# Miniprotein binders against a7ua95r516to809: the designs that were tried, part 28

Target 1, 294 residues: a7ua95r516to809
Amino acid sequence: ASLSLLSISDLVPDLQFIFFWMSNAIEILYFIQQKSPAYMQTIELMDDKAGSKESLLSATISANEEAMTILEEVIMYTFQQCVYYITKTLYVVLPGLLDCNPFGTEPSSEQCRRAAGVCVCAVCVMPEAVRRVVSVFQTTSDLLQQYQVHSEIQSQMFAYLFFFTNVSLFNQLIDKGPARGWFQRSRVLQIQASVKILLDWAKGAGHNHLAQKFFAKFCSTVTILASPPQQLSQMSWKALCAEHPSLKPVQLHRILTQYQLMAELGPLPIWQPSSEDEAYIYRTVDLLESFENH

## First folded at step 12 (miniprotein)

Design ae7
Fold by ESMFold2, fold request of step 18:
Structure ae7 (fold): chain B 294 residues (1-294), chain A 83 residues (1-83)
Amino acid sequence: as target 1 above (294 residues)
Amino acid sequence: DPKEKVEELLREAERLLEEARKALEEGDFERAILEALQAIIQIARAMLEAEKHGTDPEVREKLLEILQKAAEILLRAEEELKK
């Protein structure tokens, strides 16, 4: 029996409910913050018996404070729920990025052969695995826009989704890469091409800064692995650390070890860790990244 | 207890919504603001409580409807009060 796949389409009703509440809670909170001074003053200037006015004023002060408190809780809860649902979907679809082939597939060759005047079949195409990931991001973007969620919240949402994507891909590559053959040069180049398609989506969607910031570790890893041996073997440990500050010493050491095996290079003195880093290259607790945002 | 708590919060939110609607119709815009705020508080509590254990689609629809109506009364009452 096959495991069930979690599709973003299955989650749309839940996401619609959550985004509706998030958007309305933000708007109502803003309304209270902006309008309550004025309507409170109007209540204070009201012509009536002092007891009736004073009771109404006191109750309205309390209601304003309670409403703002509970709406802040709603905003926090709905953000956490959006992240939860969307990352569950990402977790299911992200592994396919590491196994797909964006180059020269028979389906893309067939499409190019039939298309007159277009020579795209020998260049990167969007494989189904990449399309599934893009679909999650695009559906999220469409829903956020549909429900008019504040742009700051949209940015925070995508910052977390890109962070999650980076951690997931990096951990899987490091952990499963040797057994899956993902460190072979042809596979690294395929992975690099697939990630470029995703980064191009992020740029076109207005999230280029966030993608550059939060994909750094995985992109650095793939960049090193894709480098030609004669160029990489000329870069010292210090130079690699400086060029790739997102990588911890244990991570860089592991990446270089896998590179040596696949490129059939012997030990290179230039890749010996600095004395400061030598204490850290075997700290396996630091090898994989945490999904927690610290 | 959890399902009963959600129903109690919904019932209170509906009562406050009806009171806010009446206040708006009577031109008592100050009371309409108060009662709409109180309805929003109760319906937000109902939503948070319901979602702890998963919420029936029918209940989710009711939560949405009450929030929308309470927010509309709040906005209309404030607009009328400014006149």
Scores: ipSAE 0.794, ipTM 0.956, lowest interface PAE 0.4, mean pLDDT 85
Fold by ESMFold2, fold request of step 18:
Structure ae7 (fold): chain B 294 residues (1-294), chain A 83 residues (1-83)
Amino acid sequence: as target 1 above (294 residues)
Amino acid sequence: DPKEKVEELLREAERLLEEARKALEEGDFERAILEALQAIIQIARAMLEAEKHGTDPEVREKLLEILQKAAEILLRAEEELKK
């Protein structure tokens, strides 16, 4: 439980050091790549009055190559360290999204119902569990911009963070959901609302495309689970696979099984896996996602 | 040997930084470029080596300072050389 005390604010000094080095290493690497042809040509064209031109040229060739090599190492190391620090915090805070109630207390949910036609998001409060996850993303975004990290690297960072978030939430829901009651419809709707707050943050931060891409598996899962029984029971296995291509056959089968238990539905012939997929619904190695499949 | 290796790399980076600064002041821009690159190499190695075993905040600040100064000399020397 010691990790439950770790917050992103405790890691800011480490992240500042890392982002400083990452940003500067990128800029220096590109400077060498862009400028070295010109300054190498100037050295080559020097008057060799002192007799040191060959030595200077040779040393500078070696220094260019050695600098580019070590700066590439720095960039890789600093990216790995950012991922390590940030995902360590995310690992601690993400489980709370599955247990929290974004609708708050009875007054918040009652006010939303009484207001007739008002969007649930306008009345909901942000639970502390959601706020802690948003804080990690927002602090990361603020630091990346503060240190002027190249936009391509910022995109790669958030692609990985959204991937990590998706895998973590999906795996916990699938693995722990039955015991925790997370497949109950009221709980699924609460989870869906919490995820919408995260997706809204990602859209406002300019990462909408990345979030849509890398949250796809968890969002598909929650969408299926949140569907009314009358609507979902009209969708064949083939149609569900087509609408939710991020879900492997074993994953879709498990989700539908949990849905049947929650909705007290018997087996539905329309949900029978295709003959091609039936071989795969028992592949337990494919049920949970690996954090290494980015 | 990690602490000794980091100290050696830092000492060499500082020596190269001072030589690069002098070359820039003297108008030897080609030499300033070389020595700034060499300082960057050594300070980057120092950072990677130091971080393997956890780095004292004071050492981290020195690593940042030397990198910034070496990069500034590199950029300024290249700008002067183009003239």
Scores: ipSAE 0.791, ipTM 0.955, lowest interface PAE 0.4, mean pLDDT 85
Fold by OpenDDE base, fold request of step 18:
Order: C-alpha cells, then structure tokens, then sequence
Structure ae7 (fold): chain B 294 residues (1-294), chain A 83 residues (1-83)
C-alpha cells in the first residue's frame, strides 16, 4: 500500500540531504588529497618548540588518514542510499510504461490544464505514465547538478539506473508480456514509442551512450516484437543473433516462440537455432536478467 | 544507545569546531586545520550512525551546520597559509 503512493517528490528532502553529504565529502576528500602535502611541509618547517612540532605533525598525519577513510565510507554510503531511494521510485512507476498508450487522446494532466496556456513543453506532451518515469530521471539529474556532484559519479549513477530500468522492463516484458498482450504488435508499437521518449530524454541529458548500452536488451526485444511478420519470418536465427547480440540464445528463442504463437505462424525452420546454440536455448536460468550482475 | 552515541559525537564535533575557530582567530592555521579535520571526522561518524538508526530532521540540520562550518574553517586556514 505505502509504496504505491511514493513519488520522487516525496523523496526529494531525503535525496537533498544525501546529495549534500555526497558532494561535500568528495570535495573535502579532494581537498585533503591535494593540500595535505603543502600544509604538512609547513608544519615540518616550523621551529621545534619542545616537541610540539612532532606532535602536531603526527596528529595531522593521523587526522588526514582517518578523515580520508571516513569520507570514503560516507561517499559509498550516500551513493548506495541515492540508488536505493531512486530505484524504489522507479520500481513503482516502470510498470506504467508498459501499459501506457502514448497515442491515446488521454487528456493532459489536470495540473497543466490549470495554466491558461497549453504548455507544449516536451514533458507536458508526454503521456502521464511516461512523464512519471522521465520525472524520476530528470529529478535525479537536477539534484546531481544542483549539488555539483562529480561527473564520474553522475555517470556511474545513471549507468546503474539505466541497468536497473532495463532489467526491470525486460523481465516484466518476458515474464508477463504474453499474458498481458504486450507481445501484440499494436501494444509493442506503443511500448516502442514510450521507450523512444525515454531514450530521447537520455540523449538530451548527455547520457546517450550509457542509454544505448544498458537498454540494448530491452530495445532489441521491442524491435523484434515490433517487426512485421512478413519481415521477421525472412530473417534467419543467425541473422537475428547478429543483429541482436545483447540477447542470449535462450532469450531470443523465447521471444521468437512467443511471437510465433501470437502471430499464429506455423513452425519456421529458418528460426531454428544453430547447432552451437541448441544447447543454450534450454538454459532457462539465463532467461531473466539478474539485478546482481552490475 | 545509538541516540546517545550520536549526541556524544555531536558534542565532540562542536568542541573541536570551537577549538578550530579559536585557532583560526589566533592565526594558528596549522592547528585550525587539524581541529577542523577532527571535527569533520566526528561529524561524519555522527552522520553514519544517525542514518543507520533512523532519520531525525533536527539531527540532520545540526550535522549540516557543523559540516559547513568546519569546511569553511579548512578553506580559510588553507588560504591564509598560502599568503
């Protein structure tokens, strides 16, 4: 019950606290690493007043080492907490992306209706379910920028979030897709349009390479399912493997089998796995993606 | 008690922060840096301990305030040592 009401906006105060600590811990750690040699030399050049210099130097070395250690722990902790909060929100909103009809005349959200002018911004024209997913990523981006978090940490954060999103969407599509009718071409085209909006956002946010890399499995699955039967039935197993290298043989075989059933196609010898792949198509343990592999 | 431990760490951080401020005012910039670093260590420990046992907005606000003040002392002391 409580998770269904959790919005990214409700987590902003917690995220602000965590991002503040993350940013400051990185800056202080960098300060210590860069400035420690200079101020230690200053201590070394001081006149030895009754052993006070040696004591101060020893205490400063110890404090530097301890500070760096605890700040690294803070950075790790804050990174994990950010991922935890953001992935919880994604877990709630991602299923809506698969059920969304982006071509439907569903009226714009009530909030944009109250402004006398139809906001034609890219976010306001998005279907509500897509907007909710994009809002999580946008809020994350805005907070990372607001707190001036180091670009490498931002890249690692988005890499993980895209990984998580791909695993979540892929697993839901493979597991529940046949039962929910998501393998129907009309529904797949809706999913494809929704994913394109997300990919366009990622491109606009400067994360195009990461998005292409980490969404590869889900995008490949959607591309195959969106293909007309006349086109897909002309593609061999080997050609499909070559075009979709992100898919394991068991995954491709499952997609094609479900496509065949949905499209009421007879057995297609051209989709028969190669002798090399034949042993792998039965590895059902490899069918779904794991969250632990990142 | 985790709460008592956080309160103890906060008190120690505040003490160290005051010593750092005093050292900065006296022109003992090397000591100011040392005491400010020690304050940061205590406040970082306090943060990690507090967050493991639940969120208290008042504790969070105090943690942020002390961290900011300690960082400001570090920056000022370092700037003065470059002159």
Amino acid sequence: as target 1 above (294 residues)
Amino acid sequence: DPKEKVEELLREAERLLEEARKALEEGDFERAILEALQAIIQIARAMLEAEKHGTDPEVREKLLEILQKAAEILLRAEEELKK
Scores: ipSAE 0.798, ipTM 0.947, lowest interface PAE 0.5, mean pLDDT 90

Design ae9
Fold by OpenDDE base, fold request of step 13:
Structure ae9 (fold): chain B 294 residues (1-294), chain A 83 residues (1-83)
Amino acid sequence: as target 1 above (294 residues)
Amino acid sequence: DPKEKVEELLREAERLLEEARKALEEGDFERAILEALRAIIEIARAMLKAERHGTDPEVREKLLEILQKAAEILLRAEEELKK
């Protein structure tokens, strides 16, 4: 099947299997860790019938160690597979978020059309491109809750998914944004509105802190580009660095240079990098974010 | 063959599960726990082997069934040891 046709709904059966194993492996691992001392003591208190006690104890110790080891491998494998499937789906839908007009009257999704009325739920009023992204995250959240996956694993999963989303959106905006007109203030305002819907969803899902942390770089970029020329031209390089600490000097310099070109601003001495940052603004290797840092 | 190895692991897991069930019925709860843990080890090996070589719905169904039954035996045996 072409990657372009892959929906999160198509992956639900695979994700259900993986989440079932993940949840049960965590529960069984926890059971072994918590209950092992008690039942080992029970074996130790048994009457020694011809060395049966020692053999049973040794076999039980060995089985516990092996079970814990393989269950940890299962947890790691299932986590990796979940991330793989979900990020594959995100890769397909995320570009639509940058091209989306959230202020357009797009008709409600087909799923909500089955109700005999115009569904006015928060998801139904979302632009299609935003709804597709939110649907991936919502389906993930629903499955994690359905299988009662431990909260720490849920947090780690959403941390990675938000990280991936931020890197993907940031890199696309920096690399393709100028050529696609995404640096135009009107387009940036549309992107900002779309991202706000996603952040509001994350807040409603209990992941506000993670979303704020991992989307910081993309949000900073969008905030700078959304700023009126009159306001941004009054901010020094040092002030912008302080306001947007998630941006590397090379990234900030690229954003400001493209903003200057788009807004037809002359040279702005106030945006001149500090002597300390001057060496870093030419490090083009640091311009795009890496997926390997998480 | 990876498929043959998965089938071997499934058969061993089923054998161990039956030993765990018998031990539970006999009131040998310590042995029931041991054999259930052994069944879980083999079924986890089977899962990891199967999934790394492709998705088979029939294999997945068997994996889930054996895992569930082994976990139930662990829980029941532990509950009886607390009494």
Scores: ipSAE 0.815, ipTM 0.953, lowest interface PAE 0.5, mean pLDDT 90
Fold by OpenDDE base, fold request of step 13:
Structure ae9 (fold): chain B 294 residues (1-294), chain A 83 residues (1-83)
Amino acid sequence: as target 1 above (294 residues)
Amino acid sequence: DPKEKVEELLREAERLLEEARKALEEGDFERAILEALRAIIEIARAMLKAERHGTDPEVREKLLEILQKAAEILLRAEEELKK
């Protein structure tokens, strides 16, 4: 099957299996860690019938150590597999978030239309492209909750998914934005509204801090691009650096240069990098974000 | 063959699970815990091996069944040791 047709729903059976193992492996690992001292003590207190106690104790210690080791491997493996499957699905749906018009009256999902009324739930009023992205995150959240995965693992999962999403959207916007017209103010405002819907979802799901942290670069980029020319042209390079500390000098310089071209503005001395930053604006290797730094 | 090795690990896990069950029935709770842990080790090995070489729904079902039964024995044996 073409990778282009894979929905999050198609992955649910695989994800269910993985989350089941993840949850149970964590629970059993915790059980071993917490209960091992107590049941080993019970073995130590047993009557020593011809060295059977020592053999049982040694075997139990060995089994505990091996069980903990392999369960940790299972947890790591299942986490990696979840990330792998979910990020593949995100890779397919995320480009749609940059192209969507959130102000359009797209009809409610077909599932809600079958109910005797127009569903006005937050998901049903979302643009389809936004809904697809939110659906990936919501399905992930629902599965993590269904299998009662430890909250720390849930936080780590969402941290990575938000990181991945930010990198993907940022890199696409910087690389393809000028050619796709995504730097046009009207398009930027659409993107800003779409991202706000996603951030509002993350807030409602209890991930507000993570979302704010990991979307900072993309949000800063969109905020700059959404700014009216009259306002942005009054901001110095230093002021923009201070307001958008998540952006590297090379990134900010690229955004401003593309904004200037799009808005047909002449050279703006106020946007010239400081002498301190001048060396950094040429670090083109730092322009796009890496997926490996997480 | 990876499939043959997964089947071997499943058979061993089932054997260990049966030993754990017998120990539990006999009131040897310490042995029941040991054998249940051994079953979990083998079933975890089976899972990791199976999933790295492809997905088989029948294998997945067996993996889940054995894991659940082993975990249940662990819990029951631990509860009995606290009495």
Scores: ipSAE 0.819, ipTM 0.954, lowest interface PAE 0.5, mean pLDDT 90
Fold by ESMFold2, look of step 12:
Structure ae9 (fold): chain B 294 residues (1-294), chain A 83 residues (1-83)
Amino acid sequence: as target 1 above (294 residues)
Amino acid sequence: DPKEKVEELLREAERLLEEARKALEEGDFERAILEALRAIIEIARAMLKAERHGTDPEVREKLLEILQKAAEILLRAEEELKK
């Protein structure tokens, strides 16, 4: 058994430092961009009786440009570092979503409700594995808001975190699913329920648009796998591609092959790929997603 | 030695911060802006260097302190200059 899992709480001091720098660099950069025309004009109009006005103006122009450049570097670096720390935590906790039984263990929602009233966020009723993932997202959201990070950067952060989550869950399901029994229908329904809880958090947190966009591949996979056999077997390959455009032909083919095996629908393929897609259904190089596509 | 380089950048940022503070006290708001900008540049360089090589909590606290002081001088000097 694992000795311990990395938690987001252990990383908060590092994240606080990084978010502080990111937020302050953004605000200082904005200040310089907005105020430098005025103070440059004042310096330019200064009485030059001491003979040093041109040197001061030239130095200030140079310092302005250099400050803006280095602050932009700080912003990009701190964003990358936040991503590094947060995804390191996500990587550790995400596999638990695939092993989770959200129907089997009651969360401690009544204790949460008594101590803090009725919980509106639903975090206190979550299975432990889902709660660990939500805790990472919620802590990230709280820190971004605490340090007043610009809203566009907050959106970019969650876009990447959802992208990372999607890639991680999809790759693990495809790669490890047969050995772990994750394609069994009862497990797929459990996975679907766990992911719905995560998606509900994203919707309530104001990230529904980003979640819809960046979870599409994993959600399509789970939707297909959760479909009743009578319903799915009536859908053509063309219809499935149209309904799930985020899935590459090799990915859809692998998912349907596992589905047919686990549903015991016989050895003959039910879904016939289009002639165009036939060239791609065995391209195993395209099966797993890259973390570098975002 | 990256640790020695960070200490060098910190010393330079502190020197520039002191020059900015002195200029602000003397009413030389144009000079205070310049020296505060220079302090911000050096402390941002120190932060980037320190974080790439790992940094201890004492250095992190110093980096934050200097940034805040330099930004305060920049803001104050700009406000005074507009009067």
Scores: ipSAE 0.760, ipTM 0.945, lowest interface PAE 0.5, mean pLDDT 85
Fold by OpenDDE base, fold request of step 13:
Structure ae9 (fold): chain B 294 residues (1-294), chain A 83 residues (1-83)
Amino acid sequence: as target 1 above (294 residues)
Amino acid sequence: DPKEKVEELLREAERLLEEARKALEEGDFERAILEALRAIIEIARAMLKAERHGTDPEVREKLLEILQKAAEILLRAEEELKK
């Protein structure tokens, strides 16, 4: 019950605290790593007042090592907490992306309606369900930039978030898609348009490569399902495997089987799995993606 | 008690921070760095312990304050050693 009301905005204060610690821990760790050698040399060059130098040097070495260790733990902890909070919000909003009609007249955000003119900004033209997903990613990006988090950590975070999003959307589409009507051509085209908006956002945010990599499986699924029957029925199993290498044989077989049912197509010999793949199409354990495979 | 242990770590971090500040004021920059690092260690331990056992806004504020002050001392002492 309480999860359905959770907005990324509600988590901003917690995320701010976490990002502050993450950023500062990285900066201090980097400081220690870069400055420690020169600092140790300075201590070594000090006049030896009755063993005070050796004690200071030893204490400083120990403090540096302990500081690096605990700061690494802080970085890992804060990263995990950020991912936890953000994925929790994504879990709530991602199903809406599959149900979204980007071609529908959903009202522009209330904020844009208060401006006396039809705001045609990219955010105002987004369907509400797409905007909610984009808002999670945008808020994450804005906070990472605000706290000047190291670019590598930003990249790792977005990689995981895109991975999570792809797994979530793919699994929902495969598992619930037939029952929800998401395999219907009109619905698939809506999903395709919604995903395109998300990918365009990721491109604009500088994460194009990561988005293309981690959304490949979901995009391949949507591309196949969006294909006209006349076009898809001319593609062999081998051609589809080659064009969509991100899909496992069992996944491709499931997609094609559901497509065939939806399109009321008879058996298509051209979609028959190869003898090599025939054993793999029955591996139902490989049908859904795991969240642990990142 | 996790709360009591967090309070103990905060007190120790504050003590170390004060030692770092004194060292900085005395121009003992090497000692200022050492004590600032020690303060950072204790405040990081306090943070990890506090957050794993629940969120307290007052504790969070204190954690941020001490961390910021320790980092400022560390940076200032390092800048003085480069001169």
Scores: ipSAE 0.819, ipTM 0.954, lowest interface PAE 0.5, mean pLDDT 90
Fold by ESMFold2, fold request of step 13:
Structure ae9 (fold): chain B 294 residues (1-294), chain A 83 residues (1-83)
Amino acid sequence: as target 1 above (294 residues)
Amino acid sequence: DPKEKVEELLREAERLLEEARKALEEGDFERAILEALRAIIEIARAMLKAERHGTDPEVREKLLEILQKAAEILLRAEEELKK
């Protein structure tokens, strides 16, 4: 798959192969862990015909260990490959969330537009940009269930996908937002509504706790930016830090600076950082999030 | 050449799979377990090597086939041995 791909459907054959291997590697590893004490004991109790029992036992011990080692490597590799393929498609579709209008001005899909009177699919009533992101998550969920991947692995995968989504959206908003007009209040309200659709999908899919945890930074950012000026101007720096612990001082400072510009507010004394935080508000190395942190 | 290495690993996995199948047919369930485990090891190595360098669909199909057959022999041999 290339960066120019705009659809998760083009990657489904690759994902099917990878999920097949992941699921089978997990099951075989579990089988060996559960059954090897018994079959090793049976080999130990064999008649020693022609002196071959000790050789067979030794070889089987080695094979068990080698199989478990390589299967663990397969599981790690297949997990990494799944997230690689899926995040490539997310990288392509996520920027559209920051530009779209979820309040019904974007066209619904052609199939849903032709349905009589009422759209029965949640994807058809949402903006195209949001639909594309939801489609990536939904296709991933469907494949994980189809191949009966262990629920713990499914949770770890969505934890990473939500982490990736959060970092990507936050970094783009902070980095490109001034030039793209994304800090205008009407745009922020549209972004907030789009994020709510993603959170609703995650809740319906059984991943609410993961989404709450891993979207916290982006959600805090949008919540602050969407706040009415009368309400936000009454909140001190310390109160904002307490309400939004996911934001670093440099990040909160940047968000408030952009808010001041778009709301035409002058500097507010209650938004002055504490002496402790003041040392950190200019640490631009901490402004953008790393895709390597979890 | 990665493709030559993958073909070598596939040939070894197929040899081990055949040895596991023979052992199962002969009622040598202890050796069937050993050879099935060895086939699984080799086919997993083949998959990891092939996928790192891009794998054509024909090779992917063979990788799936051998894994499934080796796992089935492992399961069947263990079940018979437990009796």
Scores: ipSAE 0.784, ipTM 0.953, lowest interface PAE 0.4, mean pLDDT 85

Design ae9
Fold by ESMFold2, fold request of step 13:
Structure ae9 (fold): chain B 294 residues (1-294), chain A 83 residues (1-83)
Amino acid sequence: as target 1 above (294 residues)
Amino acid sequence: DPKEKVEELLREAERLLEEARKALEEGDFERAILEALRAIIEIARAMLKAERHGTDPEVREKLLEILQKAAEILLRAEEELKK
């Protein structure tokens, strides 16, 4: 069996073809939408000496509608294909974020160490697992820019990629975290630092708003888990729900349960769910997120 | 045979593209718009069909070429028509 890992660089030729079609389909669709009133009016005003004006007008109306319909299908198909290829790559590289240690202070290259002289800084150190994820995002961003894909479509693409990343990381943490030791405080702090690097990339790339929106569930989870016991034990269930509205009752309950185990805390009365939420804290069907919730 | 269907769609798109090109050369800008739209429809159908069944690089290059040429004629014809 082959254990080869997909990389974004191996998919670039397919992505180039797909982005070319997407960009051109969007441009042509927009052109038709903006220009067809004018050229349809010109056809309507033509001298009908040959008796063909109504046939030409009717055919052009039909062709406009059919072209817009098929171009919308092309845009949808190409968007789905881009998302499919890119998320297949993300699926392979994302788990590494949960196991890596971003607090290493070794420079990532000899050039960084030499140029700085005395600069062995956190900016020069990025774990390979984080670099692989950033590479997927950066390559996607570069291709979208290269093919001049409409900014609205670029935003939709990154909204989905951030959504996918959030769901993947959250589900793995919740589902595999107990067995993998990911709820230990030192590990949670490492995960928090790795996510910070991703959020910084998103901010620098102009996607801060999207990242804030679509990473909310995973970020809330890590924020709660990283909180010092003295501070978290003073926050009621109601306060935690208000501060972290992205978390469902069953999810918040599970996170607090794991926190109690790792911090060796007994039951805390202020973490008792509200009467309204009490019915939902054991709904295991709601524990993990669906990749269909975007 | 899916490959034969793609080849048929490509041939039709090429025929429509030639009709659009001739209309543009003759100054029949209204017909050039119509035929370019029809070429775009057929080449888009060819692309969707080809990609569903796997597409070799040579077919992909042809798909790109025809789309670009048809779009160019559409834009030029509209530009000339508004004069």
Scores: ipSAE 0.781, ipTM 0.953, lowest interface PAE 0.5, mean pLDDT 85

